# Ledger of designs, part 26: VHH binders against Regulator of G protein signaling rgs-3 (rgs-3)

Target 1, 363 residues: Regulator of G protein signaling rgs-3 (rgs-3), of Caenorhabditis elegans (q18312)
Amino acid sequence: MWRSYKAETPELADETQEVDLNLHDSSESDHEGRQSRSASITSSTSAPASNDVTLQVPITNSSATSPTPSTGSMYFIAGMFDGKEKVNREQPPMPTTDGVEYPRAASWAAGNCANVLNDDKGKQLFRVFLFQSLAEENLAFLEAMEKLKKMKISDEKVAYAKEILETYQGSINLSSSSMKSLRNAVASETLDMEEFAPAIKEVRRLLENDQFPRFRRSELYLEYLEELLPRSYAEKWAQSFEGLLGNHVGRHHFRIFLRSIHAEENLRFWEAVVEFRSSRHKANAMNNLGKVILSTYLAEGTTNEVFLPFGVRQVIERRIQDNQIDITLFDEAIKHVEQVLRNDPYVRFLQSSQYIDLLSKLK

## First folded at step 6 (VHH)

Design y34 (from b1 with T99V T100E H102Y E103T F104Y W112Y; framework vhh_5c3l_4)
Fold by ESMFold2-Fast, scan of step 6:
Structure y34 (fold): chain B 363 residues (1-363), chain A 126 residues (1-126)
Amino acid sequence: as target 1 above (363 residues)
Amino acid sequence: QVQLQESGGGLVQPGGSLRLSCAASGFTFSDYAMSWVRQAPGKGLEVVSDISGSGGSTEYADSVKGRFTISRDNAKNTLYLQMNSLKPEDTAVYYCAKVETYTYSSGWYLSYFDYRGPGTQVTVSS
């Protein structure tokens, strides 16, 4: 049985999916927001929990990079072709860790992106991530709209609105209707803020549904968390399997270890079930996740197959088939997977170079 | 040792209100998040609402948001659910549940309903 190693009860996140811009309407999405594609599609495995750090493949004929321009973070995946196209962009400064305790920074990954956007250092770290992902314009647009909204009606406000349109009309990916509404709002010169709402909502949705999930599993965020992680926290993982699995940095290092022994699927399944349970207040999302988890991890002969005791998978299949999906759907499966992870991989992880090296660099 | 006892259920007309209570014992009540979970006839469990041990953070199922309010009195070891604007679809057995979670600072948590009361019946009918 799993039990918190502390009697501290976590603060439950507000799952409204709203960014703090005085827009609290959550109408049903019109299908999906369309994202630009670069001829590569990687399907997520039912849950966002993938912490797949891609190892660099050395390319011969590489020129030596100057060591003086901050060789720092080796966990950062700087940029692919997009990064090279924007080499002259000014990188936002990294937020300092001064005055930030680990729990504060860890909270930035909880719930929706409101927590990270409402924290000055969290927002700055997210801005650095967006810069490296060539999506900083989305955050800059929302910040510009917030400034515009706070301005008193004046010739300066009208001029600023025109500047916003000129700056962002070619850089943010908006639907034709949202862009037309934006242009109409600026052209009228009365600055009807209701006409800006579609564009604001669409950009917020891009940040919430696309960029934020990528941010919280990014090397940039994990490296920032690891810098703040007290050595005592990581030392407790040797005495508490629950403490390891409950820690963002701990799961990252455990996942890398598990990948090396071809057992990553068990942790990915565990994380998918956590996401399934976290969707408990959204019936359609929970039902959809349950079906995706079954097809991704429990179908026989698939690449990601998790092996369960005889009959456990069949019970889950029947419950899904009978539309009997609820929070208990994966209870027996998760108990088995936790035992599998605890018995051999966990003990081996504690003896691994991944864990020992981490402890040696923590303070 | 953990004991949970619900009360306050009953028959009410659509549009009416009920207030459920759950008396908890056998554990340090303020250290644990608590939930209200319901089960309609022939259906699975639905998590209606959660409240943190500190009492400040709450979450609600989409089906009850704006109509139900969860609260707790840590001095009395009691959990409450105020149900307003009741609908026939709210007819169910309502259970009080103790939630076990990992530290929130991890950014992730697991919720388990290891301890659940015997339930109280709520019937919304004309």
Scores: ipSAE 0.517, ipTM 0.810, lowest interface PAE 2.1, mean pLDDT 75

Design y35 (from b1 with T99V T100E H102Y E103T F104Y W108T L110E; framework vhh_5c3l_4)
Fold by ESMFold2-Fast, scan of step 6:
Structure y35 (fold): chain B 363 residues (1-363), chain A 126 residues (1-126)
Amino acid sequence: as target 1 above (363 residues)
Amino acid sequence: QVQLQESGGGLVQPGGSLRLSCAASGFTFSDYAMSWVRQAPGKGLEVVSDISGSGGSTEYADSVKGRFTISRDNAKNTLYLQMNSLKPEDTAVYYCAKVETYTYSSGTYESWFDYRGPGTQVTVSS
C-alpha cells in the first residue's frame, strides 16, 4: 500500500549522480558507519530553509557526551570572547566555477559532509563558509591530520604531530576525552593513526551536525549553484513539477515564492518527508524524524501546520502511537501536499517575477 | 510494463546463508537504482539495502551491515542479495523494488520506490 513518487528528470540524471558517488572508501558514512547521522539532527535537516531556532538534544554538564554544535561551537567562543587571540584572519579565496558542472556542485549537499570534503572546489567553498562562521580551524585540523597520515614515520612526522597539538589544542572544541587521546597519541612517539581517530571523528561530527547543515542552506552555496545552473534545466520546470522540486536552486526560488503567499510550510513538510525516507536504513533516526514531523507540521494550531484531509493525520498519529513507523508513514500526506503545491502555487510560481527574473539571469 | 520476480528464499538454520535473486523486465535496468525491502510477521516494511544503477554505490540497514551484500548484473537484468550469518530476526518476506532518485538536490541522497515484486519468503528456524 505504498507508492513511490516518479520524478520527471533529464535523461541520464541517475548516471550523472552515480559518477559523483562511485567512491565507496571516500564516503563519511563508510568511515562513521552506524553514527554518521544521529537523532541530534534538528528540524533544519528536514527543512533546508532557515530554521535557526532548533531543538537540540539537552545540553549536558560537559561537551564529552553532547554533540556540542550550538553552545560550545568554535565560532561562538572565538568570535564572542577574544577576537585578538585569533590573529587577523585572511579570507580564503572563492573557488572558481571553471570545470564544474551543475550535478557535481549539487552533489556537495547530498548526504553527510563527506561529498563536499572530498571535492577540492567544494571543500574550498565550505572553507569560505567556515571562515565567515569563525569555524575554519575545524577544517584546517582535518587537513593537518590527513597530511600527518601521509608522512613517513620519522622525526619530522613526530615534530609535525606536536605542532598540530600546539596549534589546535586551544582553538578546536574537543571533549576532554578526545583531547586526552590526542595528547597521548602525540606523546607515545608511535603515532598510531588509530589513536587520533577519536579527535578526527569528533571534529567531523561537529562539521556534519553544526556547520554542514548551515552550509547547505547558505546563500553562499545557493549562489554558487545558481551560477552553474543551466537555463535549460530551469526552463524544464515549466513542464515538470517534479523537476522543480528535485532541484536545489528551484526549491529555493519556489520557497521564496511560497513564503510570499503564506504556503512555505507545505514545501518544508515535503522536504522533511524526503529526509525521513532517506533515513530508511537507520531505524532510530527514521522513528525520531517521524515524531518530529508529526509535532512540527501536523499538530493542530502550530505555526507550521500543514492541513490534511479528514482522517489522514489521525492515521499517522495512531501509527506513531503504536510504534508502527515505516517508510510508508507519510505516503497519503505527501500525495495530498504534492497535489496542493502542484495545483495553485506551482502554476502561480511559473507566472511570478521570482521565476521570470531567474530565467532572465541564467545562460 | 514493469515486472520484478524474486527467488531463492526458503528455510535455513541460524548462522546459515541464502542468496536471493530478482529478475527485472519492462524497463532499462541499468538506469535505475534497486532495493531489497523486507516485512517480518506483524511488522512494517524495512529497507534492507540499496544499490545504484551502475552498482558503484551501496547502502545497508544497520541491522544487516557486515552480513548482507547487495549486487547486480546489468547484462542479465538481475539483482542479488547474499545473506550470511542469518538470524531468526531476518525471517521475513523479501521484496525487490525499483527506485527513483533525485540528482543531489535535497542535501541528502534521495530515493523513491516505484514498484515491488511479489516477494520471496525467508524463514530462519531455531
Scores: ipSAE 0.389, ipTM 0.747, lowest interface PAE 3.1, mean pLDDT 75

Design y36 (framework vhh_5c3l_4)
Fold by ESMFold2-Fast, scan of step 6:
Structure y36 (fold): chain B 363 residues (1-363), chain A 125 residues (1-125)
Amino acid sequence: as target 1 above (363 residues)
Amino acid sequence: QVQLQESGGGLVQPGGSLRLSCAASGFTFSDYAMSWVRQAPGKGLEVVSDISGSGGSTEYADSVKGRFTISRDNAKNTLYLQMNSLKPEDTAVYYCAKVETYTYSSGWYLSFDYRGPGTQVTVSS
């Protein structure tokens, strides 16, 4: 019975219970669960049409015809080159691991982005990630708003609010409505901070829905966690399957091992069901994730197919067709997948070079 | 042996209020997150609200947010659900559930091992 409340990082099992607001991300399988796997024959005949990555522009991107046909001013040329006029960008420094214990850093991946944003070193690591993703302006805007909020009402506060608008109005991705609200807030001589709430909320949602889910899966975050991982934690995985699955670094190394034996789809399915259950209070998100999980892992003949006992897939299909999607939708499937992972792959992982080499690196 | 017993259900008019209670025994109550789950006639289970073991964090279904409040008294091993501004759509059997959780990088691994026998709430004119 592995459905124990306890995790290898006990603080995360209670105090950090937050809803995962990444409502549409099921890309844990990434490359092999991708559209290219579903359209196996089309790569040679119409590659440009079938493999268009939302943006038509490839890495060579030397054509500037679409944005504007003319250039001639230094200011305009600068904006065209970096896409953000007068914005300088420098690599932010990596946070040190000094004074950080593993459970603290592991908590940065829990729930929504509140835990990482509320930690000084977590926020710095996230800033490094955002810089590498060309999205650091979103965090910088939120920090500027916090600074503005702490200022006393004065001519300097008004000037700073105008400076914020000038700096960010062309660099952050806000709706027309939120941008107008921001302009009106800055035009207010009283600078009521409640008038800034729509812009702050939208920027937080941009970070939560796109950048934060990618940060959690990033090599940057994984490497930081691995530096902090005590050898004793990894040693306990030999005695606790739940401990292995409950640990971010453990799952990463287990995933690499499973990939080598062509069984990683079982762990990816497990992770997708965790996200599905985390969306339990958001009916539309849970319904959408249930349908995506069915098509990605339970469709017959796909490379991502999880092999379930006879009838289990049919029951799930029928429940989805009947709009009977609830928290129990994948219970029978996940029980089977946990058993499959625990029996042969888990035992073999503990004997693998993947696990043994990791232990040799940890202190 | 885990035991959960709900009480406080009944018939109320739209706009009325009810407070549900759940008496828990057989486990260390403060160590576990708890949930209120409901099932309307002919429909699936809806997770209405969750509360952490300490009571420090709470979550609510979109359908009840702003109207329902979950709370717990760890000294009395009791879970509560305060239901205000009740609607006919709130008519259901309400279950108290002990939640099993694990930490995961994208969220929480949740499982419902135990539910009480339930208490009927009917909202009708």
Scores: ipSAE 0.575, ipTM 0.844, lowest interface PAE 1.8, mean pLDDT 76

Design y37 (framework vhh_5c3l_4)
Fold by ESMFold2-Fast, scan of step 6:
Parts: structure tokens; C-alpha cells; sequence
Structure y37 (fold): chain B 363 residues (1-363), chain A 124 residues (1-124)
């Protein structure tokens, strides 16, 4: 039942320890309650398309509630929609790499989004990503709520709470119940922060379940990490398959190599199972991911089909049918996939121009 | 050779408390995250809590949050689970498990090894 997996390189141990340092900042609301609204819908679709990014000449972007394609829904909007409001949209500055060691930056992809949110440079890089994804208002709302929480009870605090509601009620995608709770909380004479909890929880779920997974896979994050990667780290991948797979930059270059030999699906499956296992405290999210992984990688004739030994897929199918989805669901499948990747593609990768060229760029 | 041995289980009434221990050997204890995992009769495995190698970070399943506290003593190679306000739904075999994290912060939640388990029964 249990897979025997071990790290063979000292650098992997160092990076693992660095990752652990910030897990206590997992944001108390992130794992609480039912899975987010977005998780019950196949596509999140919460990030607006928007007009354009801000360039040398600022381009205005509508911060008002997006017009619905259905004309009938306009009848139920509180207040008349007089026209779109225009807001300047400027890209936040990129964080520098000054004073950042690789393990610190690598920790920003760890577990949930708490590690990236609790690091000043990590949060800034995530903010740049969110800006490019038209979702920066979600982070701004959480920052405003933290500021509100720390204010002394006063007329100023009440005024700030009203400003938050006015600023975000049209830009963040909240359920009707969370929005009503937020409005009621602002109307509270005591400004009980517990009444803001539903809105905070829902926005945190949007960041953690939708934006953060995309940030971890983004070119923005990858390029930042590669600038920091020591050559010695990449050299040790030749001695440890686990060290290669455990390194974000290493996986990227291995993926490009695998794509060139038409074998990328095995690594994508491996990454999907890691994501599945990372959701273990969110039962509904883990269950939904398990079903998606089955349909994406194990169904016959799909573009991403992964070939498993006789019977392994059937056991997974049966466990899903019997509602026996737990962290062990893909244990035998991942064991096989790791052997497939380790035996031939890994050895060939170490001899490839992909790996050799990377080593030539690193210091 | 990695070895994990749980203790501290037993029969307790609803609202009671138990403290589970896990003695670890055969590896550098402080280098690895550890978990408590349970299995109720006829159910799958549920990961109830995780703790980082340093003890600086913890995570809990929603079902136990606010009632259970995971901790570790790296000098004694021992993992603990303090269980308060126990409910009949907490009845399960509790396993101590060793984990591995990847170096980029994207972790494999494999339990490399688990102990034989200790039975916790919550009933009148």
C-alpha cells in the first residue's frame, strides 16, 4: 500500500526543509468547510477577460459588474447600470532577486498559497501574476480586510469598511450569501470580524484553488526561479531522479525533453497525482480531482492516455465507482509511471541538449 | 530500516481526551514531515493532521480542527496527537506516517512508511 520514496541528494533535503518553514501560515479558512463554489463547477471561469493590460499610456479597464450576455438579468441588478466605470490599470513592479536564495523562492509553490502570501517578494510576484490574469482584486480585497482587522474600533474603521464594500462589491465574484453577509457585517455597529469570515473564506478559496495552481505553472514564476537556480543543484539531478522531479525548474526542462520524444503524458500524470495528494484535507476537491485524473489520463483513446499494467486501471475505476477515493488511489499507477520515467527518459534527458544547455547557462 | 510504533489508543467516552504517541527510528526524524492518518470501520484512509520536520507548520482536516493538536519532539524522535472533545465519529485505527516533500514546495504526499496503528474507540 505504501510507496517507498526517498530523497537521494542533500540539496533536496535542504529545499524540503525550506518549504516546511511557512506551512503554519496556511490561512485558517483555506481548508475549512465544503469545497469552494469554483470546485463544484468544472471550469472556474472567475477571472474576467477584460479589455487590455496597462502599457506606457494607461488603458482604462471597467471595474463595474460585467454586463451579462442575457438582457433579462439586467432587470435584477441593484441600481441602474449607467455605464462602465473606468479604472487605470498599471502593472505592479516585479520583485527583484536581490537577497533571495533559491530555496526561499521555491517555497512559494509549496502546499497551499500561504507560503507565497506570507513572503513580501513572493506576494509581489503573485500580485504581478494576478494582474496579468485579471484577478488582482482578490488579493487587494484580502489585504484590505487584514488592514481593517488591525484597525481600532472607530468611525474611521466603519468608514473604511464601507469603502471596502463599495470598492469590491462589483469586482470580486462572491456568492449571493457571502455578499449579503459582507453587507450585513459592514452595517454592524461593532464591526464583528466573524461576520466578514464568509467573504474572506470564499476569496481565499478562489486564490488557492484557481489562481495559485496556475501561478505555480506560470512562465512568470519559472523565469524567476531559474534566475536563482544554482548550477550545483542542476548538477545533482544527474545523481537523483527524485531530485530532478522535486525541482520546479528541473521538471520544466524534463517536460520539454519528454515532449520532444512524445512521452510528456507520463510527467503530466505524475504532476496531476501530486496535486491530487496535496488536496488531501479537502475531501470534495480530492474526490473531484481523482475523477478528472481518471478521465484525462486513464480513459482509452485520450490524447494524454497513460498505459498501466493489466488490472491497475480497473482497480482505480472500481474504487471510484465504490466511492473509495482516498490518498492511496493512484499509488500503484504512480509507482509504474515513475519506473517508466526513471528507466529510459531520465537517462536520455541527462544526455540531451536540453539539460546540457541549461547547465551552461547556470552559475 | 524505518520503524514507526504507535501507542496511547483505547476506549474513551464522548467528550473525553486521549494522547497518541509514535516512536520513530531508522531515519533522521527532523528531516521529514509526519502525519496522523486514520481509518474508520468500512471507510477509506483520512489524513487528520500533518506537521513539518521542524514542527513550525501544522495542518488539520476540517473534521478535527480545533479539537486535535499535532506536535513532535525531535530530540526523542517522537510524534504526538493530542485529541480533545472526542466524538463517536473519531472511532478509528490511527496510524503514524512518514512523508516526503519535493524541493520546489510541490510535495508528494506518499506515506513512505506507516506504523501498525493504534485503536481509538469513542463510545459510552
Amino acid sequence: as target 1 above (363 residues)
Amino acid sequence: QVQLQESGGGLVQPGGSLRLSCAASGFTFSDYAMSWVRQAPGKGLEVVSDISGSGGSTEYADSVKGRFTISRDNAKNTLYLQMNSLKPEDTAVYYCAKETYDSSGWYLSWFDYRGPGTQVTVSS
Scores: ipSAE 0.434, ipTM 0.770, lowest interface PAE 2.5, mean pLDDT 76

Design y38 (framework vhh_5c3l_4)
Fold by ESMFold2-Fast, scan of step 6:
Structure y38 (fold): chain B 363 residues (1-363), chain A 124 residues (1-124)
Amino acid sequence: as target 1 above (363 residues)
Amino acid sequence: QVQLQESGGGLVQPGGSLRLSCAASGFTFSDYAMSWVRQAPGKGLEVVSDISGSGGSTEYADSVKGRFTISRDNAKNTLYLQMNSLKPEDTAVYYCAKETYDSSGWYLSYFDYRGPGTQVTVSS
């Protein structure tokens, strides 16, 4: 026997793209994920101009923009190709919204970073975010590795592998063992791709654990989603509370509204429980998240305290104490929080300038 | 009206195999992800496997990975769980469950309805 969850059918089922259930590549860290990448974690704001000296560098082919290649200065030497790396750093171009429907872009926030990395426009948007976060070298390294993998063994492949090592050995933060494996792989005449696996895995884990969670919450991603959001989707939020909560843009505007009435902790708790349920195949992650949720939202006197009936909170505390953590742990709590959000804040949100102004902007 | 009906449970010896089925009706089966969830005597619920609506994506609990295979036949509105190399600790009531996903691509897991379950007993 199991306790049933809130029974809600997805109101936008005909418009919903199926979410990839590949949750195996965990965004959780079993090891300390804080490698202190320095530039990658020091700033979440717009790029500072602290080193504002303009570098005048005589480089032809000076731009590496992906969708629109640019031309550098010419010196009347036909057929000559300069180096592939750029001394002057340029912001990557924003991906266009052409050919992208909302569910496709919304899927980039689901699960781990595989969905965003496997989409050409999603990867480009993530690249722009990483550039602004001073962490773009990690993605560039993974792309270089993928290009290397596709090359047939040749003198050109060996030269490219050496170029990758020289480019990234000082800019990406790898463990000594991963760096040694990378150097040994480059020195190999065969270029066995299995020897690159430790470095690839470590860089991917760094993106997954630190940068991807921040990308999902970024104004850059939200603005891109809002550009794609059909007015009809937002109009359906007036008919479906579940439709509002299920929409990334909808939750953002609802959160802003809730903050203005000092009630945002209820939505934060709801989102934390969704993350907890998403970890259902990883017992250690689910157990750890359950304990963090209890201490963050349900402990008395905390800043983020969500007020539940004593009996509901007591059952959760007892189950955690007895190590009886399963997917149903927060079922009664979430029912209460959903009632709180649905009955008053939701109705007021639909009448707010926040919602009305949004509808006025959408197409 | 959403209806889910499990079948295929029974008594098997350790190392044996069973194939569970779940007949679904009352909704467009191919539009929804489906799960197998189990409950051992005196223990909580464990989500053992999920499958996307198209069948293109599957996920497994660490306890069953490599031994169990989830699949679906959308033409027959039927979900399957092939269980191999069964262990005594796999003894449980197995439930079929329909999941809900949001339109934004953020994963939301609400079990809309479960079936009555089918008993699996692994014992010599």
Scores: ipSAE 0.436, ipTM 0.768, lowest interface PAE 2.3, mean pLDDT 75

Design y39 (framework vhh_5c3l_4)
Fold by ESMFold2-Fast, scan of step 6:
Structure y39 (fold): chain B 363 residues (1-363), chain A 124 residues (1-124)
Amino acid sequence: as target 1 above (363 residues)
Amino acid sequence: QVQLQESGGGLVQPGGSLRLSCAASGFTFSDYAMSWVRQAPGKGLEVVSDISGSGGSTEYADSVKGRFTISRDNAKNTLYLQMNSLKPEDTAVYYCAKETYDSSGTYESWFDYRGPGTQVTVSS
């Protein structure tokens, strides 16, 4: 029940942001030169994950349901694999929303997992997710290592380091070299802290490359964000298509609407390309994501198929076959998809019960 | 409007070092993450490193991790890349690039502007 408002103030504490984008053509196949555009961004969800597995709405018609992940999908639903482990485990407490503003929580999805790990409430939400994913031990190890590093008393520090080794030696999935280094670190009288680095790096890599992408897509994270969403943020989506797409909660509601008009695949493709671009520093991850995107959204005759002009699809397929995968791989495809979403679905979404009902319940 | 100008490239022997600079103008430099992007002859673009608007967060491509260091001086509107232990595989045109995301996190666009580039050649 909030009154409609739009301040658009230049205040640094303003949770809305207007960005002027000047696009340089030298990275594109476009020969038209410099492009420029302005966009209003109402949220800091800069690295949205594909939500096709974790954000499902129950539907009884199979042609209207979220597509089944293609062969080779790396996605899963937490807690489906081991009943024995669930019986012996108690869920960590959910973090409160007290003192958390929407841009703070939205930033946890941006870039790598450093933002979520460096925030006390973000880390706790991630811990709840990891518990449900049967991967809690990896975060617990990193927390134990941070506690160890901050200790000043030598004998107590050595005892704690030995406790860490005993606790995690058999429970975390480390390479032989990282495990040997960990044992060597504890064998030192002063604790060779540098020899803990391989294990810390490997565990951070596991969280970053495996669990964090799934967390960004999770219903757990989405529900936490929606509880924090100010009405004023959702009101600004009526002024900016880019503001809607930049907001994780906005994309979820837009996706539900798009599903009702059989255009959901376009938004999921858009989200998958953003995830692809976020993996730009990890060549193997980016290459794997590019291939998954091709097979999931650009394969002919699938329910996930995004319809691109033939020439655009052919260039993408050829580049992947030739192992010429870089961050520009989907640039032309994303321009087409954004045009399709903006021209009709966006305007209709703003007039929909989906959007109007959301505005009515936000504070 | 937005202008980025790289400098510091050149010819260097394997194992050598170079420091690249990028002078930025036409936007509030501290509000935007910045990247170094390279393109080797006949290859695609590789994002080598990026740095948050405040300088508090950095990322590196696996190919340069431990050898390259990105930094920025927001008072001087300047981005830097310190390149150590250079390899022949580091031979490329290096571009300074302005990102669309900031410290609050926004949806990522590739980069909305890049400079003309500076050539780095690692060869005996």
Scores: ipSAE 0.411, ipTM 0.773, lowest interface PAE 2.7, mean pLDDT 76

Design y4 (framework vhh_5c3l_4)
Fold by ESMFold2-Fast, scan of step 6:
Structure y4 (fold): chain B 363 residues (1-363), chain A 125 residues (1-125)
Amino acid sequence: as target 1 above (363 residues)
Amino acid sequence: QVQLQESGGGLVQPGGSLRLSCAASGFTFSDYAMSWVRQAPGKGLEVVSDISGSGGSTEYADSVKGRFTISRDNAKNTLYLQMNSLKPEDTAVYYCAKETTYEFSSGWYLSFDYRGPGTQVTVSS
């Protein structure tokens, strides 16, 4: 992604550390219907009120946190678990913040999910999120495949491959073709890893497109990131509007402030356009998101309406009608929105209790 | 003054290959991510491929993945696009683009502060 590209350039290293561009931060949909405030989210399976294309799913609580049904004899039925008396699933521990500096943790939300998966503590935080979302099997499957790949051909490797198939064939949602390829790979004498590729690619796609976008918007990630935020970073926001908007924690607090003065729609539009541009390599996703952005923020009379200069909305509407959607679709609109946010809301934010209280608690 | 100059376009038959080059000047080439962007007749801009300043990371549009390869030679300040198995749908003007750094006025992320004049690629029998 763009932030990773800039981080590879030594001359820009300090700038990339200060600009924490995370797309699609927490919004009303992330707080809507919350059942637990401890980093868990309750989400509708229906389309969000903001017409966001990303669906969120309810988190299933442990029976210890919900009304527990009578245990009865059903849990002790012989053979119910095919030789197991209990489900063996453990909640993963939270990673510590020890040894983690803010830019490292901020990089986990930048670009694609490779950054978080390639960091031990980032991967652990993501695992905690996935466990809370009942989707940890996807990560566990990829880790099992990596372990299998490193083994030499042996009876032990064949046994492990069969164990993987038995463990995951009912828990991960694979296409018929991917599942058939997986079964054929396990049945092969040599365990050719190329035959596992379709299943691995499909599971990676689910993590990248479904779980990772929700993780980067989660309270779990935000709370971890804020604990690492140096006071000096937040102090720089008073001198740089770009520094504020480029920082994930900064945008969150700015959004809360904007919501209190009924101006949140401008920042939400800005974030939606950044997400639109990030979809540049996926034509259908970019086209669909462009239409959703038009209907959510630019349609006349909607609650989320962003007011643009004369003619700007009409040009966007016509381009969408004419199937002329590309990366430049919202260029004029976002220029205007950036000016609106910089002029009055930004100055007022710096004088607000939201910002002052944050500075007071940072180290 | 940033300058980008594309070359290597032309007429080629379906299934053929072409290699595009972009000569860059006026900035520290290795400090910036670069892109190849194309525009087919009557269509909008499509970002075909991106490459990081070091060359360590590359991304491709689904339409060209497996057929096109982006690369760079930082010692020569030159960006390349190797195009194989060309299709009529690849017919477009291809632009070399320098990616923007920290500018909000034009849409800060994934915007271009400079594009070259372009080179025409026509895939036809």
Scores: ipSAE 0.452, ipTM 0.776, lowest interface PAE 2.3, mean pLDDT 76

Design y40 (framework vhh_5c3l_4)
Fold by ESMFold2-Fast, scan of step 6:
Structure y40 (fold): chain B 363 residues (1-363), chain A 123 residues (1-123)
Amino acid sequence: as target 1 above (363 residues)
Amino acid sequence: QVQLQESGGGLVQPGGSLRLSCAASGFTFSDYAMSWVRQAPGKGLEVVSDISGSGGSTEYADSVKGRFTISRDNAKNTLYLQMNSLKPEDTAVYYCAKETYDSSGWYLSFDYRGPGTQVTVSS
């Protein structure tokens, strides 16, 4: 992440100024970081993840129509006698909130997935999410690779490399060239670690581009964050509109409130523009997002239509038509939307049961 | 107050190299992420690369990845862009930019830019 791990909220950013300073000494941090990394990886309980994935009976469909044997009825006792095979996948345990402060957990959603993957509890929460998304094998593969990398060259290391290939060969979505490189790496007499690089890079890209964006917006992550949210942070939203918008939990509750007054599209547009700006290093992604934002929020007569001052939408349409899409594309639109949200909906939100009930639950 | 001054631009042939510098003053340089932004004739702004305050994290536009290297010297308050294997498509005015989180705290904005330095890649 190119960001300096600044806090999600402006008020929190001032309080976490020391965190930015702690990133300052790359030489001492690098030495300590290598030792910490080694300890973290060795303490990792990442046995190769189960490669058991079944597509025949979707879990969500089973919940809707079929009783599960786990309901504890007489049916369950009878089912044991039946000799039916059990689903082999076990849900990973939820990480505790012990020792986790809100800024740490909030940082897991910032930028790319490096922050969540480099945090033991963040990685565990992400693993729970990936299990629910039938994508846990991607994280398990990366953890297995880190374990392999730390082993001394030995018969045990070679055996583990073969075990990794057998475990993940059919379960991770790798290109033909990455799979060939992986097979060659395992077949290598010296276990050439560089031959694993294509597979590792491809799996990291898949986690970053597909699974991580879904994790950030998941109920699982939001519930974990809300459990950690100090009452004092939420109280400060009454004095800081920017603090509310910058807070993941705050935006969730504000969004629910906005839905009740038919103004949710303004916040969704704001969030889409933030995602657009975050894609600035990927021209094709930024161009595609710009076009999607125009068609979703700025086209006349759509259910998500955001109303802009005269000429603002027309300028955006012209820039997109002329292929002049850049980070500034939505600057005037976002200024207007922030003003609209700040003037009326924000004030009403602070008086709403949505906000008041949240405050009553926080510690 | 805040001042950013780019230098190092010029005319180069395709495949050539240039090193851009940006001298920064008026703020605590090491506390802020910095970026290089360019604008080609008749086109919009492109964020070429950015670097964290410590220099520990860097990102690059797909168009320059593998060819350009961003770096900084916090003791000298100076930002650098090493540009290798230059292409005609790299022709643009290059701006040094100080990035801060906007008022929402969620994404960066361009609070200050320098006057720019012209890079022309032509045979």
Scores: ipSAE 0.386, ipTM 0.765, lowest interface PAE 3.0, mean pLDDT 76

